# Ledger of designs, part 145: VH-VL binders against b7kms5

Target 1, 80 residues: b7kms5
Amino acid sequence: DTFETVRNTIRIESEVDESLRQLCHEERITKETWLEAAYLYLCEKPEELAQVIQLAQERLSQRKAIADYKRAKTMQERFL

## First folded at step 8 (VH-VL)

Design pp30 (framework fv_iratumumab)
Fold by ESMFold2-Fast, scan of step 8:
Structure pp30 (fold): chain C 80 residues (1-80), chain A 126 residues (1-126), chain B 107 residues (1-107)
Amino acid sequence: as target 1 above (80 residues)
Amino acid sequence: QVQLQQWGAGLLKPSETLSLTCAVYGGSFSGYYWSWIRQPPGKGLEWIGEINHGGSTNYNPSLKSRVTISVDTSKNQFSLKLNSVTAADTAVYYCARDYTVEYFGSDTYDLYFDYWGQGSLVTVSS
Amino acid sequence: DIQMTQSPTSLSASVGDRVTITCRASQGISSWLTWYQQKPEKAPKSLIYAASSLQSGVPSRFSGSGSGTDFTLTISSLQPEDFATYYCQQYESYPLTFGQGTRLEIK
């Protein structure tokens, strides 16, 4: 009977973090337990899980595009 | 009509530095990134890196500290140097133009290589 | 790095055949994919960008489809000049990566 937990640090969008923190405060839960509950819930709902994975893939693509922001902005100034 | 012409050393020994140059004719050098891409015999294409007229570079991390791309804006040329070559660096090397399709108000773009040099075979052997 | 896997590695076909070549990305790349054609001893030529946008001057028998991770290049009626090696390339993220190629050969 032991608590087998892992500690990790995640980096998320500030607006999402603010909204999530407000939700957790109002509902009297923690970010950790919300994450666990959300994942467990979605694992029982394959169609909803697929939609969440799609959104996650799109958000990851956006973050990678930001890595090219300086390049894209410089090119826009030349072509637009 | 845009044309890329490349030249440089073809036969190298292990540990030497590969040096290739690409000249751009018939079009604007400014406003684009310019890439080096290689192809080992009988294999696929590998992107090496890119440079713009201002000297800003992006390199493939797999080539780590061995690659340097430079630009000579007065001659409309850009050059590749690859240090400490081994037999694994044997390939046809191409210079190419990064053509981007920009979208108004967007920080994203489509990308493809629209003009290529003729290719330079570099063989690394003892 | 995003890995691009093409199948088949080689394909034999006859003039007039409908040919399909597939490309799979190791992670989602939306529609950020370009197809190239390379003939022996020549530099590659871009055919299609944004997965399905045919480049000016490329014959309409070439078409591209797909999004996310699975992409297809189709030649509706193969011509003699189409025997070549075809490559896919993603531009979702750096470094830019290519598939290993599909060699289209005369049957």
Scores: ipSAE 0.000, ipTM 0.604, lowest interface PAE 16.7, mean pLDDT 84

Design pp31 (framework fv_iratumumab)
Fold by ESMFold2-Fast, scan of step 8:
Structure pp31 (fold): chain C 80 residues (1-80), chain A 126 residues (1-126), chain B 107 residues (1-107)
Amino acid sequence: as target 1 above (80 residues)
Amino acid sequence: QVQLQQWGAGLLKPSETLSLTCAVYGGSFSGYYWSWIRQPPGKGLEWIGEINHGGSTNYNPSLKSRVTISVDTSKNQFSLKLNSVTAADTAVYYCARDYTVEYFGSDTYDLYFDYWGQGSLVTVSS
Amino acid sequence: DIQMTQSPTSLSASVGDRVTITCRASQGISSDLTWYQQKPEKAPKSLIYAASSLQSGVPSRFSGSGSGTDFTLTISSLQPEDFATYYCQQYNSYPLTFGQGTRLEIK
C-alpha cells in the first residue's frame, strides 16, 4: 500500500458517531475508509453531492448558533 | 520546546499557607490558560484552578475560599497560594498548560494538558 | 460537579496482553474526555483526547472508545513501557474532574 495519508481531527455529533460506529462494526470497516468511500462516491454523483452539501450547510448553521450561545456564556465565566 | 519548571514549599504545618511558583520557558505564555492540579496519595488528580496572561482566574469551587492564583507576565510565571492548610492538602502539586483544540465555526473545543511541571510534593504534618 | 470513576483501581498483566480500562462519568459528557499515562515520579502525559483521538507520537496499540457516560481505554498488546497509572479527565463542564486512576502493574 503506497497511499500517502494525513491525520485529520474532526468533531461530529455524538448520536451520529454512535450510529456510524455501529455501522462500521457491523460491516467490518473503519470510519476513515467509510469517509473516503462516501466522498469518492458522492464526487461521481453531482446531484447527490449537492444535497449532502445543503444538509451540511444546515447542520453548520445550527451548530454555530448553539456554539455562539455557549461561547458567550463561557467567555463571561472565564474572563469576568 | 515548551518547558514548565516549578518550585516552592515542601513541608508545612497545619494552618500555614502553601506557596508554589511555575515558570514557562520556550513558548508563548499569552494565549493560554495555565492550571494547578494536585494528586493526593491513593486518589485521582484534582484540578485547583487556572489563570491566563491577563490575570483572569477560574477556581475549583471546593477550594475557592482558600486559593489564589496569580501571574507575573514579565517573568512568564504563575503562582499558587493555598491558605489554612490541613493534612488533607498533602499531595503532589503540578502546574500545567491548558491546550484547546478549536474547530472552525464552532465554540466546541477539546481540552487536554499538554505540558506539565515536574511536580512538587507538599506534606502537611504537625 | 461531574464525578469520574475508573475501574479497576489496579490490575496485573503480562507483556503481550490486551488490557482494558474503564471510566464512568456521573452525567453525560459527550466525547469530552482525555486519557493520561503517568509513570512513577513523572508528570502525566496525554494519550487520547475527544474520547478516541490518538495524540501524535502515541503508539497505535492505544485506543479509546465511548461517549456519554461510559468510556474505555484499550492497549491491544502490552509492552514493558506501558506499565504505568492511567487517568481519565472530563472537560465537558467546569470544574474539570479526573478519575482516581488505574494502576497497571507487571504480573
Scores: ipSAE 0.000, ipTM 0.616, lowest interface PAE 12.8, mean pLDDT 85

Design pp32 (framework fv_iratumumab)
Fold by ESMFold2-Fast, scan of step 8:
Structure pp32 (fold): chain C 80 residues (1-80), chain A 126 residues (1-126), chain B 107 residues (1-107)
Amino acid sequence: as target 1 above (80 residues)
Amino acid sequence: QVQLQQWGAGLLKPSETLSLTCAVYGGSFSGYYWSWIRQPPGKGLEWIGEINHGGSTNYNPSLKSRVTISVDTSKNQFSLKLNSVTAADTAVYYCARDYTVEYFGSDTYDLYFDYWGQGSLVTVSS
Amino acid sequence: DIQMTQSPTSLSASVGDRVTITCRASQGISSYLTWYQQKPEKAPKSLIYAASDLQSGVPSRFSGSGSGTDFTLTISSLQPEDFATYYCQQYNSYPLTFGQGTRLEIK
């Protein structure tokens, strides 16, 4: 009678998490069910899905740039 | 699939400037450092330097006075200029992508070069 | 600069052999070491990063170990496609430095 689920740990931007948490509180839903619904909805909308993927790629590039900066800074500090 | 293509001068005389360009296709240019690495004939690899999308550079101190790496973000290209070349600069030059591995909850990072250009042989002779 | 020294500089081996290549850093580099394979006229290919983490698509016969200053690359059962030059590279600090290479040749 219940769905089989998996436990995932994800790290997201604090401001996004705060906004999503507020939305879930106001609508009386959970982050888990919102993520499931959003993904399922987008799978039925290929054009919207493509736009979301583009935004995700842009956000991933920003995160990689931050990781690269921190990596380079750490290597620089060890040298000096 | 990410692909790096490079081009530039092959035969130089001592005192001239080496100029090579690397173009990135099939993937994101932003979010990475991009490196130049050289290999003299029959010898090992030497890292020259790296540049990111924003133009931030790190150079090998042994080459710092002669090297400039620049980026053209509108074309997804980065370029190497090495001034005052000598016979010691004879090598195959590679462009490569720096891939930084980040771990959740950790301030440590791992690094490897995951994509490389085809290589450009530069010969410096009188 | 951190100097990376590989040994041996060359070795001859037969298909099926267990081969070990070592790399020594002139100072401690923790586990910040990548191993590369290079075939003639080709760019290097990364095999192992973080001293021991195998790259996706690299055969399980390759393994890396070590930390600090002493590192080892092992090929447990050498295959014909494994004859190549192998390089270690540290990324503990700038500038990035490579070993001089170990050339693995057919016996």
Scores: ipSAE 0.462, ipTM 0.822, lowest interface PAE 2.0, mean pLDDT 91

Design pp33 (framework fv_iratumumab)
Fold by ESMFold2-Fast, scan of step 8:
Structure pp33 (fold): chain C 80 residues (1-80), chain A 126 residues (1-126), chain B 107 residues (1-107)
Amino acid sequence: as target 1 above (80 residues)
Amino acid sequence: QVQLQQWGAGLLKPSETLSLTCAVYGGSFSGYYWSWIRQPPGKGLEWIGEINHGGSTNYNPSLKSRVTISVDTSKNQFSLKLNSVTAADTAVYYCARDYTVEYFGSDTYDLYFDYWGQGSLVTVSS
Amino acid sequence: DIQMTQSPTSLSASVGDRVTITCRASQGISSWLTWYQQKPEKAPKSLIYAASDLQSGVPSRFSGSGSGTDFTLTISSLQPEDFATYYCQQYNSYPWTFGQGTRLEIK
């Protein structure tokens, strides 16, 4: 009896990662099992899933704005 | 979802100016860089340059003296002009969205082109 | 400019085969590499970013590995829809550069 798994590498905010690591350490679980459990739980709760998707969309928009600003600044200083 | 559609003149003579336009539908033009990328027949992809909503541009140094990318924010369109063309400029030209993933306090970000136009074949011949 | 070199330039394989293609950078690019799939007369589609991160919706038979200068794209069990040309792209330094491509033909 085994699970078939896929290895993924993800980039998340360092502050969020630190908080998640502490939670996993205190509860004696892994990031992998937390992610799986969170997604499965939310799939059974469509209203909560929608709220999480909205937060994700907001965070993505913020990251995009920051990325665009940094890219423009770096290119102007180094290449333009 | 986002859709890019492009158009412009396809047959050019040496020394003429290449002009292509890309229109963005179904998504925000703001918050992204938008690129032009070309592919000569049977060869790999070459990045030409990028522009954002505010008109800030970055160009491939090999093409910088001949290339201009501009934006029309009222129409959600961006355009490529490449002057003094030669046979070496014969390629399929694509417009694409630069999708970047960044996190706070980092100088690094992930990059991939997530939406592409259909492509425009530009042939330069006498 | 960072030069990206892919090998092989072309190969033929049977459905169910394990297919491996490689990409070499002329200088270190850490993990800042994206893989694309391009079908004839179509624009490329991104498959993997950060050398190993699979895009949402991409089948798990695709995987990427490597860091620094040597990178690999693997298809663990080739399917008919995997017929395509595959490209690597570095985003370590401007200008962005792509490999010359690897064409897969399904026997």
Scores: ipSAE 0.000, ipTM 0.656, lowest interface PAE 11.0, mean pLDDT 86

Design pp34 (framework fv_iratumumab)
Fold by ESMFold2-Fast, scan of step 8:
Structure pp34 (fold): chain C 80 residues (1-80), chain A 126 residues (1-126), chain B 107 residues (1-107)
Amino acid sequence: as target 1 above (80 residues)
Amino acid sequence: QVQLQQWGAGLLKPSETLSLTCAVYGGSFSGYYWSWIRQPPGKGLEWIGEINHGGSTNYNPSLKSRVTISVDTSKNQFSLKLNSVTAADTAVYYCARDYTVEYFGSDTYDIYFDYWGQGSLVTVSS
Amino acid sequence: DIQMTQSPTSLSASVGDRVTITCRASQGISSWLTWYQQKPEKAPKSLIYAASSLQSGVPSRFSGSGSGTDFTLTISSLQPEDFATYYCQQYNSYPLTFGQGTRLEIK
């Protein structure tokens, strides 16, 4: 309407997606508007924003470790 | 910015143990495999092995009986020990980060080495 | 072990030339191949992964192609900074293996 929008494709953990979908359904909002609201809210709360960024960094590191493990396992299986 | 610095080795006699250490600065140590790769003078590259933050290793089978890679997570360092060296082990040794590319919706992964140490020349001579 | 063979082992070229370097795997490796550039006394630098995916910051004159066993690295218009040794590397299976290298020389 008043704002231009951008389409993004994101991949999140299935359990998080299920929980977020249920929340959005119950509250009659969309994932898009929840994401916008969450970010805008956190921008007004620097200490909370910093904690969220720390959690995001931890989750990213965990995903990389899992991807690296799967990669190594796949290469090992091809060798054997 | 990520930087790998390595040290150790130098001149060795046949039968001795080669020891090199690589320290990681300016970036996350966890969440990656870290490799050792060597290059004999005037020749190509040979992958030695890799290790992750948790200590899980994969070694080149041709070297597996002589090689040990270890981590010191408190210092963000990983180290190479190669036993029973011979003249064939003379090479520049590099440490490097294994960068894994993960794709949306895929169980296939691409790999390349994105950061490398400066290299350490190890000469094995009697 | 998967053997990687590069051709030619060396070539001479002039600035502005189109240069092609080939790499052959002893068995099928799909597209699981990375190309590196190495200058004297320096560690290698990755240029292309997944046989054809150009890395951020690498000039568009570099391109890669191929799948299975035969791969090519192309430099469409050679620049002075491109004189170096180039290596292919497979990541289909352990151990990771590199080609013997192709040395690209002036003239």
Scores: ipSAE 0.314, ipTM 0.789, lowest interface PAE 3.2, mean pLDDT 90

Design pp35 (framework fv_iratumumab)
Fold by ESMFold2-Fast, scan of step 8:
Structure pp35 (fold): chain C 80 residues (1-80), chain A 126 residues (1-126), chain B 107 residues (1-107)
Amino acid sequence: as target 1 above (80 residues)
Amino acid sequence: QVQLQQWGAGLLKPSETLSLTCAVYGGSFSGYYWSWIRQPPGKGLEWIGEINHGGSTNYNPSLKSRVTISVDTSKNQFSLKLNSVTAADTAVYYCARDYTVEYFGSDTYDDYFDYWGQGSLVTVSS
Amino acid sequence: DIQMTQSPTSLSASVGDRVTITCRASQGISSWLTWYQQKPEKAPKSLIYAASSLQSGVPSRFSGSGSGTDFTLTISSLQPEDFATYYCQQYNSYPLTFGQGTRLEIK
């Protein structure tokens, strides 16, 4: 029996990525194992998981709003 | 994995209202625009409009007076209503997800439709 | 509205051929163009975005080029599964518009 993994491409904010890279370097772990461990840990703590999901929803909403603004601005500049 | 399933009317008479629904499975409904696109038999694709989780819409000006797109976030569904149909509205109608590619450190982004419903043939005849 | 015009409307080719399809925008759209492949009675599938960026899982024989108003989709060595209709689409401005399509047929 062996591990079966999936390959995912993940885009995160530059500052978050830099901070996470520093943490991983200092603790001698990988981003992949940190992500797995964080998720598994939070699954055992429903209240904390709910808070993380709330923050994720807020970040996603803001990210999409920024993308929508950039889209509208770019489109208007090309036609106006 | 993300899957879009659509359903609705197949045969309509002129002047009736076209109604189609698309349900999203296997992924987040929030964070995307969801579009309706149609294709008359043997012809090309025409974008009808889009809606997001919050209910913000953009419509093709050529159809804006007749089209309404709505969202039901509790069911992860969005729907198309097209009023006063004519034979020119005969087409296969698709729902699709508009995926936005963001570039950190850039003021621009790219878009494409990454998942599509199976299509619904709507025929308008007397 | 930005009008997208494809040429040719149809072409015939053989397996192994190098095929090029062109798309022209009625005004400048930078690189904000996506190419789609559509097989009979199926929904379109996105192949290339930003004029030249291959989608994950799309074979490397597909490539896109161009900027501004003139764009090209190239298939370097045509395979049997590539016979389909191809569409370009601009996302520079609303409304989003597609080309009329190019039908690629077996010679």
Scores: ipSAE 0.000, ipTM 0.625, lowest interface PAE 12.9, mean pLDDT 85

Design pp36 (framework fv_iratumumab)
Fold by ESMFold2-Fast, scan of step 8:
Structure pp36 (fold): chain C 80 residues (1-80), chain A 126 residues (1-126), chain B 107 residues (1-107)
Amino acid sequence: as target 1 above (80 residues)
Amino acid sequence: QVQLQQWGAGLLKPSETLSLTCAVYGGSFSGYYWSWIRQPPGKGLEWIGEINHGGSTYYNPSLKSRVTISVDTSKNQFSLKLNSVTAADTAVYYCARDYTVEYFGSDTYDLYFDYWGQGSLVTVSS
Amino acid sequence: DIQMTQSPTSLSASVGDRVTITCRASQGISSWLTWYQQKPEKAPKSLIYAASDLQSGVPSRFSGSGSGTDFTLTISSLQPEDFATYYCQQYNSYPLTFGQGTRLEIK
């Protein structure tokens, strides 16, 4: 049996992606394996996992507020 | 995990007002727009309108004169009222969450509906 | 309003086939298009956004391409669970509009 994998297209902030790509190059790992390792590590650290989730919620809230504003403005201009 | 549950009247007579409510469980209500989408039997999807936590709305122009979407932030609920119904309003009605993705330093954004209610069949008949 | 037209309206195929569904917009929408899958008596499920970006948990046999007015959804090797109705949706301008749907049926 082969382990099943999924292909995900994930869009992240450009500066974060660039920093992560540099780290992966220097350490000779891939973004995919770093993501898997980071998640598995945090699953064993409940207090640290909670802090990461809080940061993620903050970043998500900020992204949605900006997207909503830009979307509403653009749609209004294109519709009218 | 996020779940949308909807309820409201299923059988209506022509000229009556359609009223449906959608409740959001397991996730944040603020920070999103929330939509109503309908599907007549055997046909495609039609977007009705959207509302955010602050009460800002956008309606499909084809329905704008008859539609009101409102929000109850204390209950994490949003509701659809459609006035003066006719047989053409017979459809399964869905509530859904607008998920938007923005890219820093640009005016681009992506949009899709990521969570949907179970659907409510509304039949308008005399 | 931007009109979305899908072709074909219905398609019969066999498990293992490569299936292509097309969506055409009445005016340019860049890459601002989402594909949905809907099974009978269920709410739609988003598969692809931004014309080509695959949703988490969607099998890699699904792919999307196109920009401007012409868009394609491809299933590289059709599986039994893929028989459903597929819809495209533009988010370039209000009102948000969907295609009429393509029903994928067992041959």
Scores: ipSAE 0.014, ipTM 0.665, lowest interface PAE 8.6, mean pLDDT 86

Design pp37 (framework fv_iratumumab)
Fold by ESMFold2-Fast, scan of step 8:
Order: C-alpha cells, then structure tokens, then sequence
Structure pp37 (fold): chain C 80 residues (1-80), chain A 126 residues (1-126), chain B 107 residues (1-107)
C-alpha cells in the first residue's frame, strides 16, 4: 500500500469542532479526510489559501493575547 | 520565518555580571513570553526565567536574587543579566520563545519552546 | 520544585530498533510534559507536548505516553538521524524543570 499516515492531535475551538462534526456526520466523511481534502484544495487556489492563512493568523493572535493575560494572572499567584 | 539571534558574554571572572542579548526577527514579539535557558557542560537544561513585551517577568527562584531579564520592544530584543557569577554559572545559554497552546473556555494551556537562539557559551574562570 | 528523573541516562541502539525512554516526576503533573531532542552543539527541538501530542512535522515513529508521574517516549523504528540526547520537561508548576537527559548512541 502507498498510503503512509501520521498521527496528529489538534485542539480547536469547541464550537468549530461541533460544527465540523455535524458536517462530517451529514456528509459521511471523517475529520481526517476533510482536513486532507481542504488543504489539498487550497494548495491549488493560492488566493483562497492566502485568505485562510490571514484568518488563521487573526485567530492565533487572539489566542495568544488571552494566554498571555491568563499567564500573567497565574504568575501573580505563584511567584508573587 | 521566526529566528532568534543572541550575543554577548564569553569569558568572565568570578563576581562579574553576565550579560546576553537576544534579538527576534521575522515574527511578532508581542503575544509571547520569551525565556532564557542554560545548560552546563555535560548536564541538563535549567530554566532561568521569562519576560513578555510588557516587561512582566517570572524567574526561577534558585536564581531570582541574581537575575534580571529586560526587554527593548523597539528593537524586538530581550536581555539577561546574571550578577555575581561563579564557576557554577559556566554553561551554554539559550534564548527561546515560549509557545502556549490555549484552550478557549479553560485556564489551562500547554507549553513548549518552539524557537531557540544558537546558544552562547559562557565560561567563568576561577 | 518538581524534579524530573530520566532513565536510562544513556543507551546504545541500532537502526531499526524500538527504543523506550522513561521520565519520572517527583509530583503529579497530569499530562503537562514536553519532550525535546537535542543534537550536539545545537539547541533542543520540541517533539511532543501534553505528554502524547506529536508536533507538526515530527515523524510518526515518535510517540509519547503517560500521565501523573510516569512518562515514556518511544521511537518505534530508529533512524540514523534519531541519535541524539532526549529531555523531558514539566510545565505543571513554576519553575519549569527538565530531566537530566537520555543520550541515545549508535551501537
């Protein structure tokens, strides 16, 4: 067989995961195959890929700001 | 992409102050904590401390009385000063980015160092 | 401080071997543990976080398991580029602490 797979664990926002689960259930596909298909499709669409990357960067920035705030707060308890 | 470059230090005498600087290129300096980590010859890694863009710091209690980490946000640089060095401070010193994996709706997060500087050997002659 | 102890401190293996490295925490750390690989004169590279979550781009032959105090890093089929020193690190509590390292050497 020519397929080689890598096992990955990803953590995504619960509301996004719930929506994706619903989509996969309705369409009779798996999250793994949806992720592979989405990436392969976007690789052939440079302008759409750029838009997705921009959205990803925006979401990442929001998560880092929240993480920074929470970390500063827990530091006050543990180091101060 | 993100790259960390560090400089400073080298040969020091006991009682002197160790000074190292790390510059961040190719990525955002804000939104992260930035750490210093050292490794004595033939030994494991020791976390020294961390700082964010706002200047908030956490230090390893074992080094807290001697360590100062500072930030220059205009240059995307952060620096380590370690006072009153002894032979026990001989090590390769690394700067690194603290990457946190945040979970919305949770106070927990995962942490790993995703980008590292090239390392700086500091030898304290006694 | 939470002390991290690795075993063995060194081991010799051949390409194709299954290699297991263990890390023990002096206190419970849930799954808040990262594994690193370090080659001579290079900075460490993170392989696994949350005890079992493989970093993007890390080969699937690497796996991590464990929770609480006992953790394991496994390389299922050793490759030439895998000869290195491996470190575990806890992020349950400050200060962050690392194991002493396990040196993986060619037989």
Amino acid sequence: as target 1 above (80 residues)
Amino acid sequence: QVQLQQWGAGLLKPSETLSLTCAVYGGSFSGYYWSWIRQPPGKGLEWIGEINHGGSTNYNPSLKSRVTISVDTSKNQFSLKLNSVTAADTAVYYCARDYTVEYFGSDTFDLYFDYWGQGSLVTVSS
Amino acid sequence: DIQMTQSPTSLSASVGDRVTITCRASQGISSWLTWYQQKPEKAPKSLIYAASDLQSGVPSRFSGSGSGTDFTLTISSLQPEDFATYYCQQYNSYPLTFGQGTRLEIK
Scores: ipSAE 0.000, ipTM 0.661, lowest interface PAE 10.7, mean pLDDT 86

Design pp38 (framework fv_iratumumab)
Fold by ESMFold2-Fast, scan of step 8:
Structure pp38 (fold): chain C 80 residues (1-80), chain A 126 residues (1-126), chain B 107 residues (1-107)
Amino acid sequence: as target 1 above (80 residues)
Amino acid sequence: QVQLQQWGAGLLKPSETLSLTCAVYGGSFSGYYWSWIRQPPGKGLEWIGEINHGGSTNYNPSLKSRVTISVDTSKNQFSLKLNSVTAADTAVYYCARDYTVEYFGSDTWDLYFDYWGQGSLVTVSS
Amino acid sequence: DIQMTQSPTSLSASVGDRVTITCRASQGISSWLTWYQQKPEKAPKSLIYAASDLQSGVPSRFSGSGSGTDFTLTISSLQPEDFATYYCQQYNSYPLTFGQGTRLEIK
């Protein structure tokens, strides 16, 4: 069988990437196949999927807050 | 999906305190700065200040001695108080969300206001 | 404070015209400038940020250019819904400042 694939570039936190990389190395799998398997598994578990989505929303909010903090700090430093 | 609704005092006498509140619906309140901007009739826009979920503020220096912006995170609201008003404070007041554009691995950011409240006309007259 | 000055203060144009509006900063602001459109009795709507980056959903007839102190907003073929007041705004440093506005009116 053949799969049609797409290429996506994503940026994740370095500590998360290191942990996931270690897991993939130890289990002899790739980050691509782990992501595919995790998503497919969660699609069959609506309650667990909802919890993952909540965590994702919290992490997104934290990233936005950090970006805003850095932006405001830079603009304040340019003002002074 | 994000909607800002504002309310507060419309008619004031000189020396009174202006008070306006803005409520955020249909989106995350945390993770952003939220601004107040005013526009005197027939004139341009003036930025008053901004506040984030944690209560950190930045104010326009020309108004800093009279302005307080506060946040109520339990209600997803932020409020403006402007003390000692004069006729020069007559304006439409807007609340707005600061949207920061982040670039991966860059030391630069871009900024624009992406959602605005409907505006509140405040008239200061004797 | 960085002062933003727009030119002209008002102009009259016809549907199909090419319209240009200029904004000048009192000091260098790199490309840290946003353009807004405001219709009567409504809040402003952002059109362009970073001097030249078009917002999603904004028609391609709008374009921005410039860097440093001199900036231009261009509407290549004016449509009836484009009659409005346009504002530039810098975000180089606090406080955030806007131009005085350019009113675009039907000729």
Scores: ipSAE 0.353, ipTM 0.795, lowest interface PAE 2.6, mean pLDDT 90

Design pp39 (framework fv_iratumumab)
Fold by ESMFold2-Fast, scan of step 8:
Structure pp39 (fold): chain C 80 residues (1-80), chain A 126 residues (1-126), chain B 107 residues (1-107)
Amino acid sequence: as target 1 above (80 residues)
Amino acid sequence: QVQLQQWGAGLLKPSETLSLTCAVYGGSFSGYYWSWIRQPPGKGLEWIGEINHGGSTNYNPSLKSRVTISVDTSKNQFSLKLNSVTAADTAVYYCARDYTVEYFGSESYDLYFDYWGQGSLVTVSS
Amino acid sequence: DIQMTQSPTSLSASVGDRVTITCRASQGISSWLTWYQQKPEKAPKSLIYAASSLQSGVPSRFSGSGSGTDFTLTISSLQPEDFATYYCQQYNSYPLTFGQGTRLEIK
């Protein structure tokens, strides 16, 4: 068939989610179709895609650093 | 994929300073703690300490007075210096990446070392 | 420091055997325990974290269980590539500490 779909669960930052929900409400589209459109659009724009990937890598590194900080702090506090 | 390569001193005399460097290739250096772990011949593993991209360190108290771990963020490298070495410091030294697992909605974290360097044998003898 | 004690220090087994290795912490560590496998002249490889969570790519014959102070690593049907030394490691608090190791040898 024409549309075979998969179900994904994703976790994103609250402020980003709120902004995206508002955009989808105002434009009368769904989060799912916006995500598909954004990805497809960027796949045809190599320079813009590269910039988005760099931002994604930066955000991932920041999330990991925060998790590391919290983990280390918890372990240190248990030692005390 | 991620690869850790290490190099440094092999043979040392008592009282000298041990110096090893670990370089990270193929992955993000930021967002992790990076550890040094040693293993005396035929014995178990001993954690020495860890450092993150920002230079924050945690050391094993048993070695804290003699150990310094530093980071060179421009080269994605971190280094171990252990001063005043004795025969008891003879070991294979490994660098490794601390991988932290975070669970949504939980204040618990899991930890394991997912990538390791090849190891550096350091022998301290007179 | 939290002391980790493994038992036995060595054991001999045959291919196809069910093998169990135990690890005891000197104080409660919840489920904050990782198991590693180390083959001669190689760096350790993580097998299980959170006492029972199997790493991606690790064969399902490996399993871990326990909480608090008593932990077990089980290999349900030993294969030739499983002969190695196994270490437990706690991450409840600093400093990180490892067990003394259990050496698994061919019978």
Scores: ipSAE 0.449, ipTM 0.822, lowest interface PAE 2.2, mean pLDDT 91

